# VH-VL binders against q9nrl2r1430to1533: the designs that were tried, part 163

Target 1, 104 residues: q9nrl2r1430to1533
Amino acid sequence: GGVHELSAFEQLVVELVRHDDSWPFLKLVSKIQVPDYYDIIKKPIALNIIREKVNKCEYKLASEFIDDIELMFSNCFEYNPRNTSEAKAGTRLQAFFHIQAQKL
Key: E = the ipSAE of ESMFold2; O = the ipSAE of OpenDDE; V2 = 0.75 times the mean of E and O plus 0.25 times the DockQ between their complexes.

## First folded at step 10 (VH-VL)

Design w114 (framework fv_nezutatug)
Fold by ESMFold2-Fast, scan of step 10:
Structure w114 (fold): chain C 104 residues (1-104), chain A 121 residues (1-121), chain B 107 residues (1-107)
Amino acid sequence: as target 1 above (104 residues)
Amino acid sequence: QVQLQESGPGLVKPSQTLSLTCTVSGGSIDSGYSWHWIRQHPGKGLEWIGSIYYSGRTDYNPSLKSLVTISADTSKNQFSLKLSSVTAADTAVYYCARGPYRDWHYYMDVWGQGTTVTVSS
Amino acid sequence: DIQMTQSPSSVSASVGDRVTITCKASQSISSYVAWYQQKPGKAPEPLIYSASYLYSGVPSRFSGSGSGTDFTLTISSLQPEDFATYYCQQANSFPLTFGQGTKLEIK
């Protein structure tokens, strides 16, 4: 992790946050809104947590950053049936991420 | 860089159990990816065998479901295939591969080099 | 199971040619198709996912198109390293299924 690499992770997280399909991923799922979520998802994560890890210089390799983003999408597809607006948003955002991640 | 490497016996006798292991380096199997076994019969195309996820969930090809078990050992960063009651038809090159955990976008982005398995007496 | 049928089974071409390979699904799979390249003695390598998205590091001469049941992989200007067998794969439902392969040979 150098300054160049950290700037790239921050830029990519900002692009993801600003994407129209980021709404399911901005913060951790509420147990009040979705009571069974944490019974199913054992490794919860969201863009706000990933960005905090970037700011704290916790990612030493691009692969570690990519792994956390992929975990976020995996949680979405594990919990949400493929016909839901959440899963559809996740599919589009993940495709966008894969294109942007080529720059890393 | 993530790398996958298959290992196991190259020769198995008919009716026995084939056991193969995939060792993952440069990334964790306890991550948001799916981990797959695919085989290729001599001179033929690719056949998906099954997958395992970080949650422990498995999906198997229905044609093989009664014969196949896929398991993961996160402490060793490995996942394994057991195929029971093998016949000559199970002679193939066996690949392990990594895919994303998206219900309708499964593609394998990292592959092992493959290991040849011959079923013969 | 969803059957994937590739056409042609083999094609002969020269460097610089535009090559198209087609893949037909036995039922609609939306855009959930991937394409792979396999060279003799090597593992398959990903080229395209979700019908048209190029995998990281794949040359821009490769492109994918299609939706529903009919999909196409195109190589706009064939290079010597492109002579290989190409496979399509549906990602719509389990079991995941592959086409039988298209062998791209030197003319």
Scores: ipSAE 0.006, ipTM 0.663, lowest interface PAE 9.3, mean pLDDT 87

Design w115 (framework fv_nezutatug)
Fold by ESMFold2-Fast, scan of step 10:
Order: structure tokens, then C-alpha cells, then sequence
Structure w115 (fold): chain C 104 residues (1-104), chain A 121 residues (1-121), chain B 107 residues (1-107)
């Protein structure tokens, strides 16, 4: 059931956006504030883009949705050293995502 | 379901190059995941060899420094290991595996079945 | 490199027993540890990530705990299919390193 799957993706994205640790992930990183980001990160993504893809029914499989969320976290950990507030937020939010994603 | 399958010669002579390929099905190597090579010596534990990412970035175990090359062919959905100047100590079961891509928090969630490589004259 | 030391190297147990395996890191690794189960002739299977989270499909009798340098894997009520070798792995820094393994044998 595609309809049930898309509802689940929307619910999960809403839970992620609502989470206290979502702040590094809500929108694409600013080139003005972080000038070297796009030199290092070749596939940028953020929760606002993922939510738009969910709303437009662009995810055919749960694996495609999970891949985009994991890409978002992998970008965070690639750019940010582990002792940064961004990396710590990403670690907690990813753990939350893994628990929630088990139902997909 | 994502599946990984190792392939390559089971016998390699000392001083030659060991070449293995991992074929990925059910998912793309051009994704946010990391792709790893791990080996297991007879009767011993696991040793991480290295990894490659969607960006082409590689990380290698320093103990294998300069002897290892990992590469990816996105058109074939494969990644490969080359280990040069092998010795009998390189005899092992070789696994390819997938992990979440992160610079400091790696674990492997999908593994190939493993392929046995014997280094012998 | 971060050395991971498992204890015991082997343990004999009976079905229904509570089994605990420990893993010690040579330096602090926060919660960046995973646990794997390996059966003879098979590839390792993930059990636990980030010290305490179960992978999907792993039975609830498996649990992980610990932080810093000391970590434990517990099987609350051992089943016949649980006889295997168990490995811990640190994910704090490169190179990624594994413990030497703990073989769980039928008593």
C-alpha cells in the first residue's frame, strides 16, 4: 500500500522536523555562512527538500526515503567534526530516526 | 533487499596483486552509504581494510598503507579491492559490506557471503 | 589504534541462561560501539549499534549497554540459535577495530 507508506514518510519527517536536534537539518547550508561546505559536500540535502519529495510522491520505496535521510546525516558527519554541536545533534537525531524507521 | 557478492581469484601467488570485486544489487553504490572491505584470517578475528564513499573518497587501514587501493564503478554498481605485494599473511576470507556514511561512526549493516583467498606458491 | 579487548574468550552456557559478554576499549569511545554475531561459515550479522540500539529483526533478548571504555552485550534467555561467536567493534576513530571475539558454546 503506497498510500500507507507515503503517510508513514510524512509522519516521520514531521517527527524529525519537530525534534530538538533538527536545527542543522531544516534547510540547506548557507554558502555565505559556511563557504567551503559545497566544495566538500557534493550531494546536499535537507529536511525541507525531503518533505517536498514526500509531498510530491517521489519516493516509490521505503529504501529511497531512508537513503535520502541517511545522506543528510552522512553529509553532517563528513563536514562536521564529531565534537561539534552539529555532529552531536546529528548523532542523536539519527538514533531517533533509526528507531522510528524500523516501522517502515 | 540489498545484496553484496564478492568475486575474484581464490589463489594468488606471493608478490602478486590480489584483486576482488563486490557487486551490489537492490541498491546503488552512488548513495549516502559507505562501502567497506573487511577480512578474517583463519581462526582469527575481523580486520577492517578500508572504505569508499559516493564522492570517491577512500579511507584505508594505516597498517596496509600504500598496498591497498579501493575503487568504484558506478555504471556497473561495483566496488573493488586491490592489495599489492601479497604474502602468506594475506590468506583470509574477504568480505565486502555496507555501512552508514559518517566520518567517525561506522558499522556494517549488510555483508557479502565472503570469498576465500589463499596466497601460496 | 584503539584496541578492543573482549572477555571472556569463550563461555559455555545452557539454553535459558543469562549470558553477558564484555568489551573494553583502550581509550574512551563514547557510545560508538557495535556488536555482531557470526555463525560458522557465515558472514557476521549486526546485532547492536551505538552501544544499545537493536538492529531491525534482532530478538529482544539481546541488549547492549555501556559508555566510555566499558561495554556489555547481554542475552537474557539463551536460545539454541544463539550459539555463535560475538564481536564488538569501535567506530570512534580510524582504523575501525574489532574485539578478538567471544565464542559461545553449548554446555
Amino acid sequence: as target 1 above (104 residues)
Amino acid sequence: QVQLQESGPGLVKPSQTLSLTCTVSGGSIDSGYSWHWIRQHPGKGLEWIGSIYYSGRTDYNPSLKSLVTISADTSKNQFSLKLSSVTAADTAVYYCARGPYRSWHYYMDVWGQGTTVTVSS
Amino acid sequence: DIQMTQSPSSVSASVGDRVTITCKASQSISSYVAWYQQKPGKAPEPLIYSASYLYSGVPSRFSGSGSGTDFTLTISSLQPEDFATYYCQQANSFPLTFGQGTKLEIK
Scores: ipSAE 0.007, ipTM 0.634, lowest interface PAE 9.8, mean pLDDT 86

Design w116 (framework fv_nezutatug; at its last look DockQ between E and O 0.05; V2 from the best seeds 0.00; counts 0 for: pae E 11.7 > 2, placed apart)
Fold by ESMFold2, look of step 11:
Structure w116 (fold): chain C 104 residues (1-104), chain A 121 residues (1-121), chain B 107 residues (1-107)
Amino acid sequence: as target 1 above (104 residues)
Amino acid sequence: QVQLQESGPGLVKPSQTLSLTCTVSGGSIDSGYSWHWIRQHPGKGLEWIGSIYYSGRTDYNPSLKSLVTISADTSKNQFSLKLSSVTAADTAVYYCARGPYRSDHYYMDVWGQGTTVTVSS
Amino acid sequence: DIQMTQSPSSVSASVGDRVTITCKASQSISSYVAWYQQKPGKAPEPLIYSASYLYSGVPSRFSGSGSGTDFTLTISSLQPEDFATYYCQQANSFPLTFGQGTKLEIK
């Protein structure tokens, strides 16, 4: 997209990072701490990586940006059972994201 | 490599407030881990005191009542323990520890060296 | 609170022995158990999480098993550096609780 779209991606990522429920998504999951995570999750992604991709202008379309954000939530729900704090945080942050994404 | 280092007084008088600080190096305190205080009494086992999360949420051992406060200072990359109205029963080695990233099941994966606190006149 | 009871309280063993330490929870904790090794004058060091997973750098002679209420730490061939006190810890629910420890001594 253009200058406005890249600025909108950055603004949205900043809002996601500042949300209280962002804690499961800020950085890639540690292989040392969660050794089976990468056996289950084949396309890992996190907010710091998405923010870096925005800063490097690696998203050509809004759909590519949205796909990475949705992949982040999909990974959370695949690895974490629905009654966990991580999955509950993911549900709330995803709902917030959907509201903000209407602005793209 | 994340390292944790406890600091604070080694001797505290009864009825005073015990205040300890854990300094985190090689990693950020605000990065999705949980941060814990654990103590080990002389000749006894380990006791979990409480934790603070990246979000600022705290959980405390109910056996210590409302005498415990755990707080964080992100600008110094530190978290702290205050234990009010101490008695001789609070004499222990105090450890700070890190819980694993992205888990509600807190296994302590990094420990400080421990600091001995004696409560006596 | 969930009580964690270790047995035995102490073990006297020789280098090369197989040693088994057990930990029993007062109620089901699924597989949410960690094991720690503590040498005199040092902090506990993590060995095992989620009942059976070894931390990086932990020798393969250590293994863990169990689910529900009964958990086991096994050292298949005891080495001189393994003489220490071992603790289990439940991570199922707050307050987090530890077993009382098992002291492993050289015979």
Scores: ipSAE 0.000, ipTM 0.570, lowest interface PAE 11.7, mean pLDDT 88
Fold by OpenDDE, look of step 11:
Structure w116 (fold): chain C 104 residues (1-104), chain A 121 residues (1-121), chain B 107 residues (1-107)
Amino acid sequence: as target 1 above (104 residues)
Amino acid sequence: QVQLQESGPGLVKPSQTLSLTCTVSGGSIDSGYSWHWIRQHPGKGLEWIGSIYYSGRTDYNPSLKSLVTISADTSKNQFSLKLSSVTAADTAVYYCARGPYRSDHYYMDVWGQGTTVTVSS
Amino acid sequence: DIQMTQSPSSVSASVGDRVTITCKASQSISSYVAWYQQKPGKAPEPLIYSASYLYSGVPSRFSGSGSGTDFTLTISSLQPEDFATYYCQQANSFPLTFGQGTKLEIK
């Protein structure tokens, strides 16, 4: 196939994944490592899932894409207290996202 | 484009319960955001009343906690405010607002137009 | 509760003027401050979050700075549409609290 320019959503996901603070968000939380996670978080999501949705063109509006990203951060903050490494990473990554999302 | 609209009685008698609803359009309340009620008494500043989150969890201003209930109805894409035992001090413009979920700190980035509630006998 | 002391309560200025509004927190709140603009009969509109970041669509003549306890909102060159009431808000701790507001009037 031909080389195509990344869509704005694809590019933003790439930037989020490459960010130093993306480590809590790359994949779904392991139930083995965090046994109670899915008792608390009812709508789990991660960057790899969002990337797949982008690749499948499931986002018709920027607001839908943004909503999933915000859900991802919300899950992190709902489960992790503010002073945890996960929450701190999430705070920084979310701040980055909010700046980048303004360009969408 | 997400929009918020307040609705409810503009006049409430003392000791009754103030009930307002915020209807959200262009977005779902069942998403990773925070939802807030703020009021502004005539000639005064802004006062945070409380918040509800996508999880259903709530936070209330301690000065009003005993009198305030905030709830959400995802089927109607609405969240509501109930303030019991109102007095003249509760006369205000009431705003609902949305903000991101920011690790227990919150800003309001989308506001309703506000609705005036007057407490009078 | 964290008190946000905003100053001045009112200020008169002319188009083209530089205006600075200050907000002082009763305790350190890191950079968790927002600024809002409110015009008569309208809802507050967000200007700045996290002390210094502009919301999309906010003119670049607006800027925010500060950390800890002292924060400022600056309008570098006033435009006619900037005459309004401005509020700061701390987002560091519950309950969320606002400054008492600064009414920016035309001289």
Scores: ipSAE 0.621, ipTM 0.899, lowest interface PAE 0.9, mean pLDDT 95
Fold by ESMFold2-Fast, scan of step 10:
Structure w116 (fold): chain C 104 residues (1-104), chain A 121 residues (1-121), chain B 107 residues (1-107)
Amino acid sequence: as target 1 above (104 residues)
Amino acid sequence: QVQLQESGPGLVKPSQTLSLTCTVSGGSIDSGYSWHWIRQHPGKGLEWIGSIYYSGRTDYNPSLKSLVTISADTSKNQFSLKLSSVTAADTAVYYCARGPYRSDHYYMDVWGQGTTVTVSS
Amino acid sequence: DIQMTQSPSSVSASVGDRVTITCKASQSISSYVAWYQQKPGKAPEPLIYSASYLYSGVPSRFSGSGSGTDFTLTISSLQPEDFATYYCQQANSFPLTFGQGTKLEIK
C-alpha cells in the first residue's frame, strides 16, 4: 500500500464531519420528514455532497470550496430559527470552520 | 477574487427614486452569501440599509422599510437598491457588500468602493 | 435596535504605541461583533469577526476580545498605515448596527 497525503479540502471536511455539531449537516434534509424545506431552500447541500465534490476534484479554487461550505451554513440559518438545536449546532460548527479555513 | 462595484446617478432630485446597482465579479450572487447595502452620511458613521439573499429573502432597516426595495438579477450578477421619495437627508456615500446569510456572524467581508449620491434640486 | 457605543470617539497616538478601542452593546450580543477600518475616501475594510477572529490578510498586530456587551480592539504596535477611523458592528440581530466610530489620529 501507498502513503497518500489528504488534500487540504479533504482534511477540513473530515474535521467538520468528526465535529460533535456536524449532525444537521451530514446529509441532505429529507423531503418526507421536512416537506417545506425545499420550498424555502433552493440550493440544498450537505457535507456528504461536498466531500464527493472534493474526492472528484471538482473544486479548482479554495473560494469554490468555501462558497459551498458557507452555502450549507446559510441554508441552516435560513430554515431553522435561532433557538433550535440545528441553528445552535450550525453556529458552533461555522465558528470552527472559520478558524480552520484560515489555513486555506 | 470577488469584487463589488456600485453604479448609479451621482445627483438625484428631492422626491425622486434613487436607483443604485452593485455588479459582482469573481463570484455569483446566486450563492450562499448575503448581499448588503450600507450608506454613510457626510462626516457620520455607517448605516445598514438592508440585504438580499440567494433565497430571495430581503431584510430592511425598519427606519427605511417603507422606502427601500432591494432586488437581484442573477443573469447579470447584480443586485440593486431603490430608495423612494428621497430628501437631502439621503445624501451619502452608498456601499454594497457581501456577508454570510443569517449566520451568527453577520459581517461584511467584501465591500465595493462606494458611490457618492447627492440629493439636491 | 441594539446601540453600539465606542470609546473613545478619538485618540491621538504615535507609531509604536499600543492602542485600545472599546465598544459597548446596549444588550448582550454574545460574541457577534465585527471590526472595520476606514481611511478617508475609502470603503471600510474588515479586520475582525466574531469578536476575536482575524480576517485573512489582516496584520497580527490587530486583536479583538470580549463577549456579551463589552468588546475591545487592540493594535499592539501602531504603524503609519493604521491611522484611520475604526467601527464596531453588532452581528446578533437586524437591523445591523455600527458604533459611531473612533478616529485614530497621529500625535
Scores: ipSAE 0.017, ipTM 0.679, lowest interface PAE 7.3, mean pLDDT 87
ESMFold2 (binder alone), look of step 11: mean pLDDT 93; pTM 0.953

Design w117 (framework fv_nezutatug)
Fold by ESMFold2-Fast, scan of step 10:
Structure w117 (fold): chain C 104 residues (1-104), chain A 121 residues (1-121), chain B 107 residues (1-107)
Amino acid sequence: as target 1 above (104 residues)
Amino acid sequence: QVQLQESGPGLVKPSQTLSLTCTVSGGSIDSGYSWHWIRQHPGKGLEWIGSIYYSGRTDYNPSLKSLVTISADTSKNQFSLKLSSVTAADTAVYYCARGPYRSDWYYMDVWGQGTTVTVSS
Amino acid sequence: DIQMTQSPSSVSASVGDRVTITCKASQSISSYVAWYQQKPGKAPEPLIYSASYLYSGVPSRFSGSGSGTDFTLTISSLQPEDFATYYCQQANSFPLTFGQGTKLEIK
């Protein structure tokens, strides 16, 4: 059930969620609010899904965890033009992730 | 760790199509990274050819005048370069490389060892 | 296309020296610059991305700085394994373009 021991992946996801620039990444993009998103983005993912995968012990290698986080950022940059607030938030959060991921 | 390996012919005749494949191991081409082809002419610097993203989006160097096609095969974890109507100017070492897709997305963090292609009549 | 010009084209140095390589873009590219090291017969290896961020595993003697059109790669205390050719690359717009390279040679 409610296992409260934090893994390195869980700690990193918590730090990402708490970051000011996490707002585009907290939950899956709404099809109602953004109808064309799923026409462009074929592998949607968000921090809540990644955190659930961590809690279910679905990542066997650090590289699998890193790949999912990078997929999340890649989706952001594919959908959102470079000068948007979403892309700028993604750029800053990804840089923060790369610094923190050196611990993995 | 992620590794990239180029494969293809070492010799190509002028006017033919050069076909190269990059095999990726230790990571998925479907993971949101960009995948690039770069070449290096003998005794010269680096020239970016183009890239493909997991969505199928491609970006090409306009100097190749629509002669380049990059494609991906996710079931084989490979991506490929086709360069049509080659000339002696296409003689180079060809590298495949991985780059992160982001708003400063244009560095390549993992490179293949390179494969030498000579175009000669 | 954005042109990247490196200076110098070659530099001779001794182990322990501080070495500086510069790169100029023909138009402003903000901080979208990467630096690579290439040894003879080998693929380029990444050193720096986004002008100043050190790639994981790169020794701390390497540093990058600059914004706009002027960028610098510095090696604070040259080691024997650092003799190589160095390339800058603009990451601002397609097509991606590289500098002509700077060859770092033993004095």
Scores: ipSAE 0.013, ipTM 0.672, lowest interface PAE 7.5, mean pLDDT 87

Design w118 (framework fv_nezutatug)
Fold by ESMFold2-Fast, scan of step 10:
Structure w118 (fold): chain C 104 residues (1-104), chain A 123 residues (1-123), chain B 107 residues (1-107)
Amino acid sequence: as target 1 above (104 residues)
Amino acid sequence: QVQLQESGPGLVKPSQTLSLTCTVSGGSIDSGYSWHWIRQHPGKGLEWIGSIYYSGRTDYNPSLKSLVTISADTSKNQFSLKLSSVTAADTAVYYCARGPYRSGDWHYYMDVWGQGTTVTVSS
Amino acid sequence: DIQMTQSPSSVSASVGDRVTITCKASQSISSYVAWYQQKPGKAPEPLIYSASYLYSGVPSRFSGSGSGTDFTLTISSLQPEDFATYYCQQANSFPLTFGQGTKLEIK
């Protein structure tokens, strides 16, 4: 360790993964359960992919990391109607993210 | 919903360039998906040739990289394969396919395939 | 390049049988494997992605398992339409590579 930016990204991803509302975001949406998802969502992403990018040092700027997290939430709200459990979880987790991202 | 259709010559002479086109309907190639070329030699398994993204980024099988070019034409909703200096070993059924876009290049699976087009390389 | 080796190369089975096909990667590929079914004269059709997730429309008799280097495709009760060639594919690294195929034949 000792690289402050990468340590901050890893810490934040771990906090997101451990949050009660992370369940819709842990891995890519199932094509089996949601067959039209990939017709609507052009740039799918999930926390496991973001965490792998952090571990491989693929984020050079905090803005790149934030952009990927925001893409994840944007996809959730684009696909899921506002009254769904997924959209409600996404709303709460995004608010949590915005508070934590102030550290970046 | 999304459909892919290959087109090109059925017969190509040795040393010439093979040109194939994949036409996409029901979805845009200018999207977050990856677009692939795969071939299958007579009586054998599948060989991945390469892929292209909406960004214009291409990835090629190292065994073919000096011979292969993949390009996209978003105005026609098509992507194409050019394979130069063909030999009889390039005789195969050629497929185009769609893969989901992933941030990591290593997470590719092909969910929609064209019907395939047969290419014979002979004099 | 990661080499994918399927076993067996061919298997003869009867309708109603449980059929298991295995796929071994030459290097660890985590869970980044897909399975495809190909019938004579047709394009491959996707069955499974990320080792264990079924594609939409795939019958529940198909299942996948495994991680690392060893992967399995299982058909719990073989149907007449299941006689085909099956391919595994690794998606861990470029170039993408396929197994040599397993031909499922009528006994």
Scores: ipSAE 0.000, ipTM 0.543, lowest interface PAE 14.3, mean pLDDT 84

Design w119 (framework fv_nezutatug)
Fold by ESMFold2-Fast, scan of step 10:
Structure w119 (fold): chain C 104 residues (1-104), chain A 123 residues (1-123), chain B 107 residues (1-107)
Amino acid sequence: as target 1 above (104 residues)
Amino acid sequence: QVQLQESGPGLVKPSQTLSLTCTVSGGSIDSGYSWHWIRQHPGKGLEWIGSIYYSGRTDYNPSLKSLVTISADTSKNQFSLKLSSVTAADTAVYYCARGPYRSDWSHYYMDVWGQGTTVTVSS
Amino acid sequence: DIQMTQSPSSVSASVGDRVTITCKASQSISSYVAWYQQKPGKAPEPLIYSASYLYSGVPSRFSGSGSGTDFTLTISSLQPEDFATYYCQQANSFPLTFGQGTKLEIK
């Protein structure tokens, strides 16, 4: 029931935000700074948006929360070449997420 | 709990088109995940057929040439495989599976699998 | 295509044994390898991703290691439910490819 899931989602988002590799994921990519991003990425998302959705009780199921986090990583890997610092940060943060998500 | 279930005919005649559908429950096909078809012949091991993404992008195993088509129907939460001009070599157990969304460096690990459906190509 | 070669093709072992299965890629795949367990008549079940990370619910007796071209799956103390066929998979490039499988049998 809802209350336990929301508390768990908030705790997990906080752990992701505080992680050293969260920097590419904290906020949406700037359209002004990276104009081709939104031509390639059709469903943009970031940790600040996910946290807002948690706070507004928009996730009805744990699977919906997990789907948004995985979408965030998928967008990173789709846009950024393998050898970039963004892609490397994403790989490490996603592995951390999978370990922490076992608590859900 | 995300669950996948294959459905389709157990018997297909040589030269016809094999059509299989995977029904997804407990999660949306219109998510950041990739959706895969894998098959297995007894003694041959696992063979990746192809995948589809929420964007509609598809990737296919070149060994199947242009004979394979994968499509998605978001309204039914399903994705489907069509394999044309089948032969006895296409007799296998067919699985659908979920993996992460791709870029060419993404880890394509299949974390949820259907139970598999047996397809026999015979007259 | 990246070829994945498993060794051995089959191994006979007893409950309590340490079992090691290896997987070699025909070219470097960094850490982009997964391991699956398949029991007769059932779908493969994921064990390990990114060479060494265990999926939720996988017993700690399973471990993975390796990078580049050489990868290893280890079962530290074999249990009766572990008798199955094990597959490695490379996730570095398309097409995705699997090893031929290692059948773990009762001695």
Scores: ipSAE 0.000, ipTM 0.590, lowest interface PAE 13.1, mean pLDDT 85

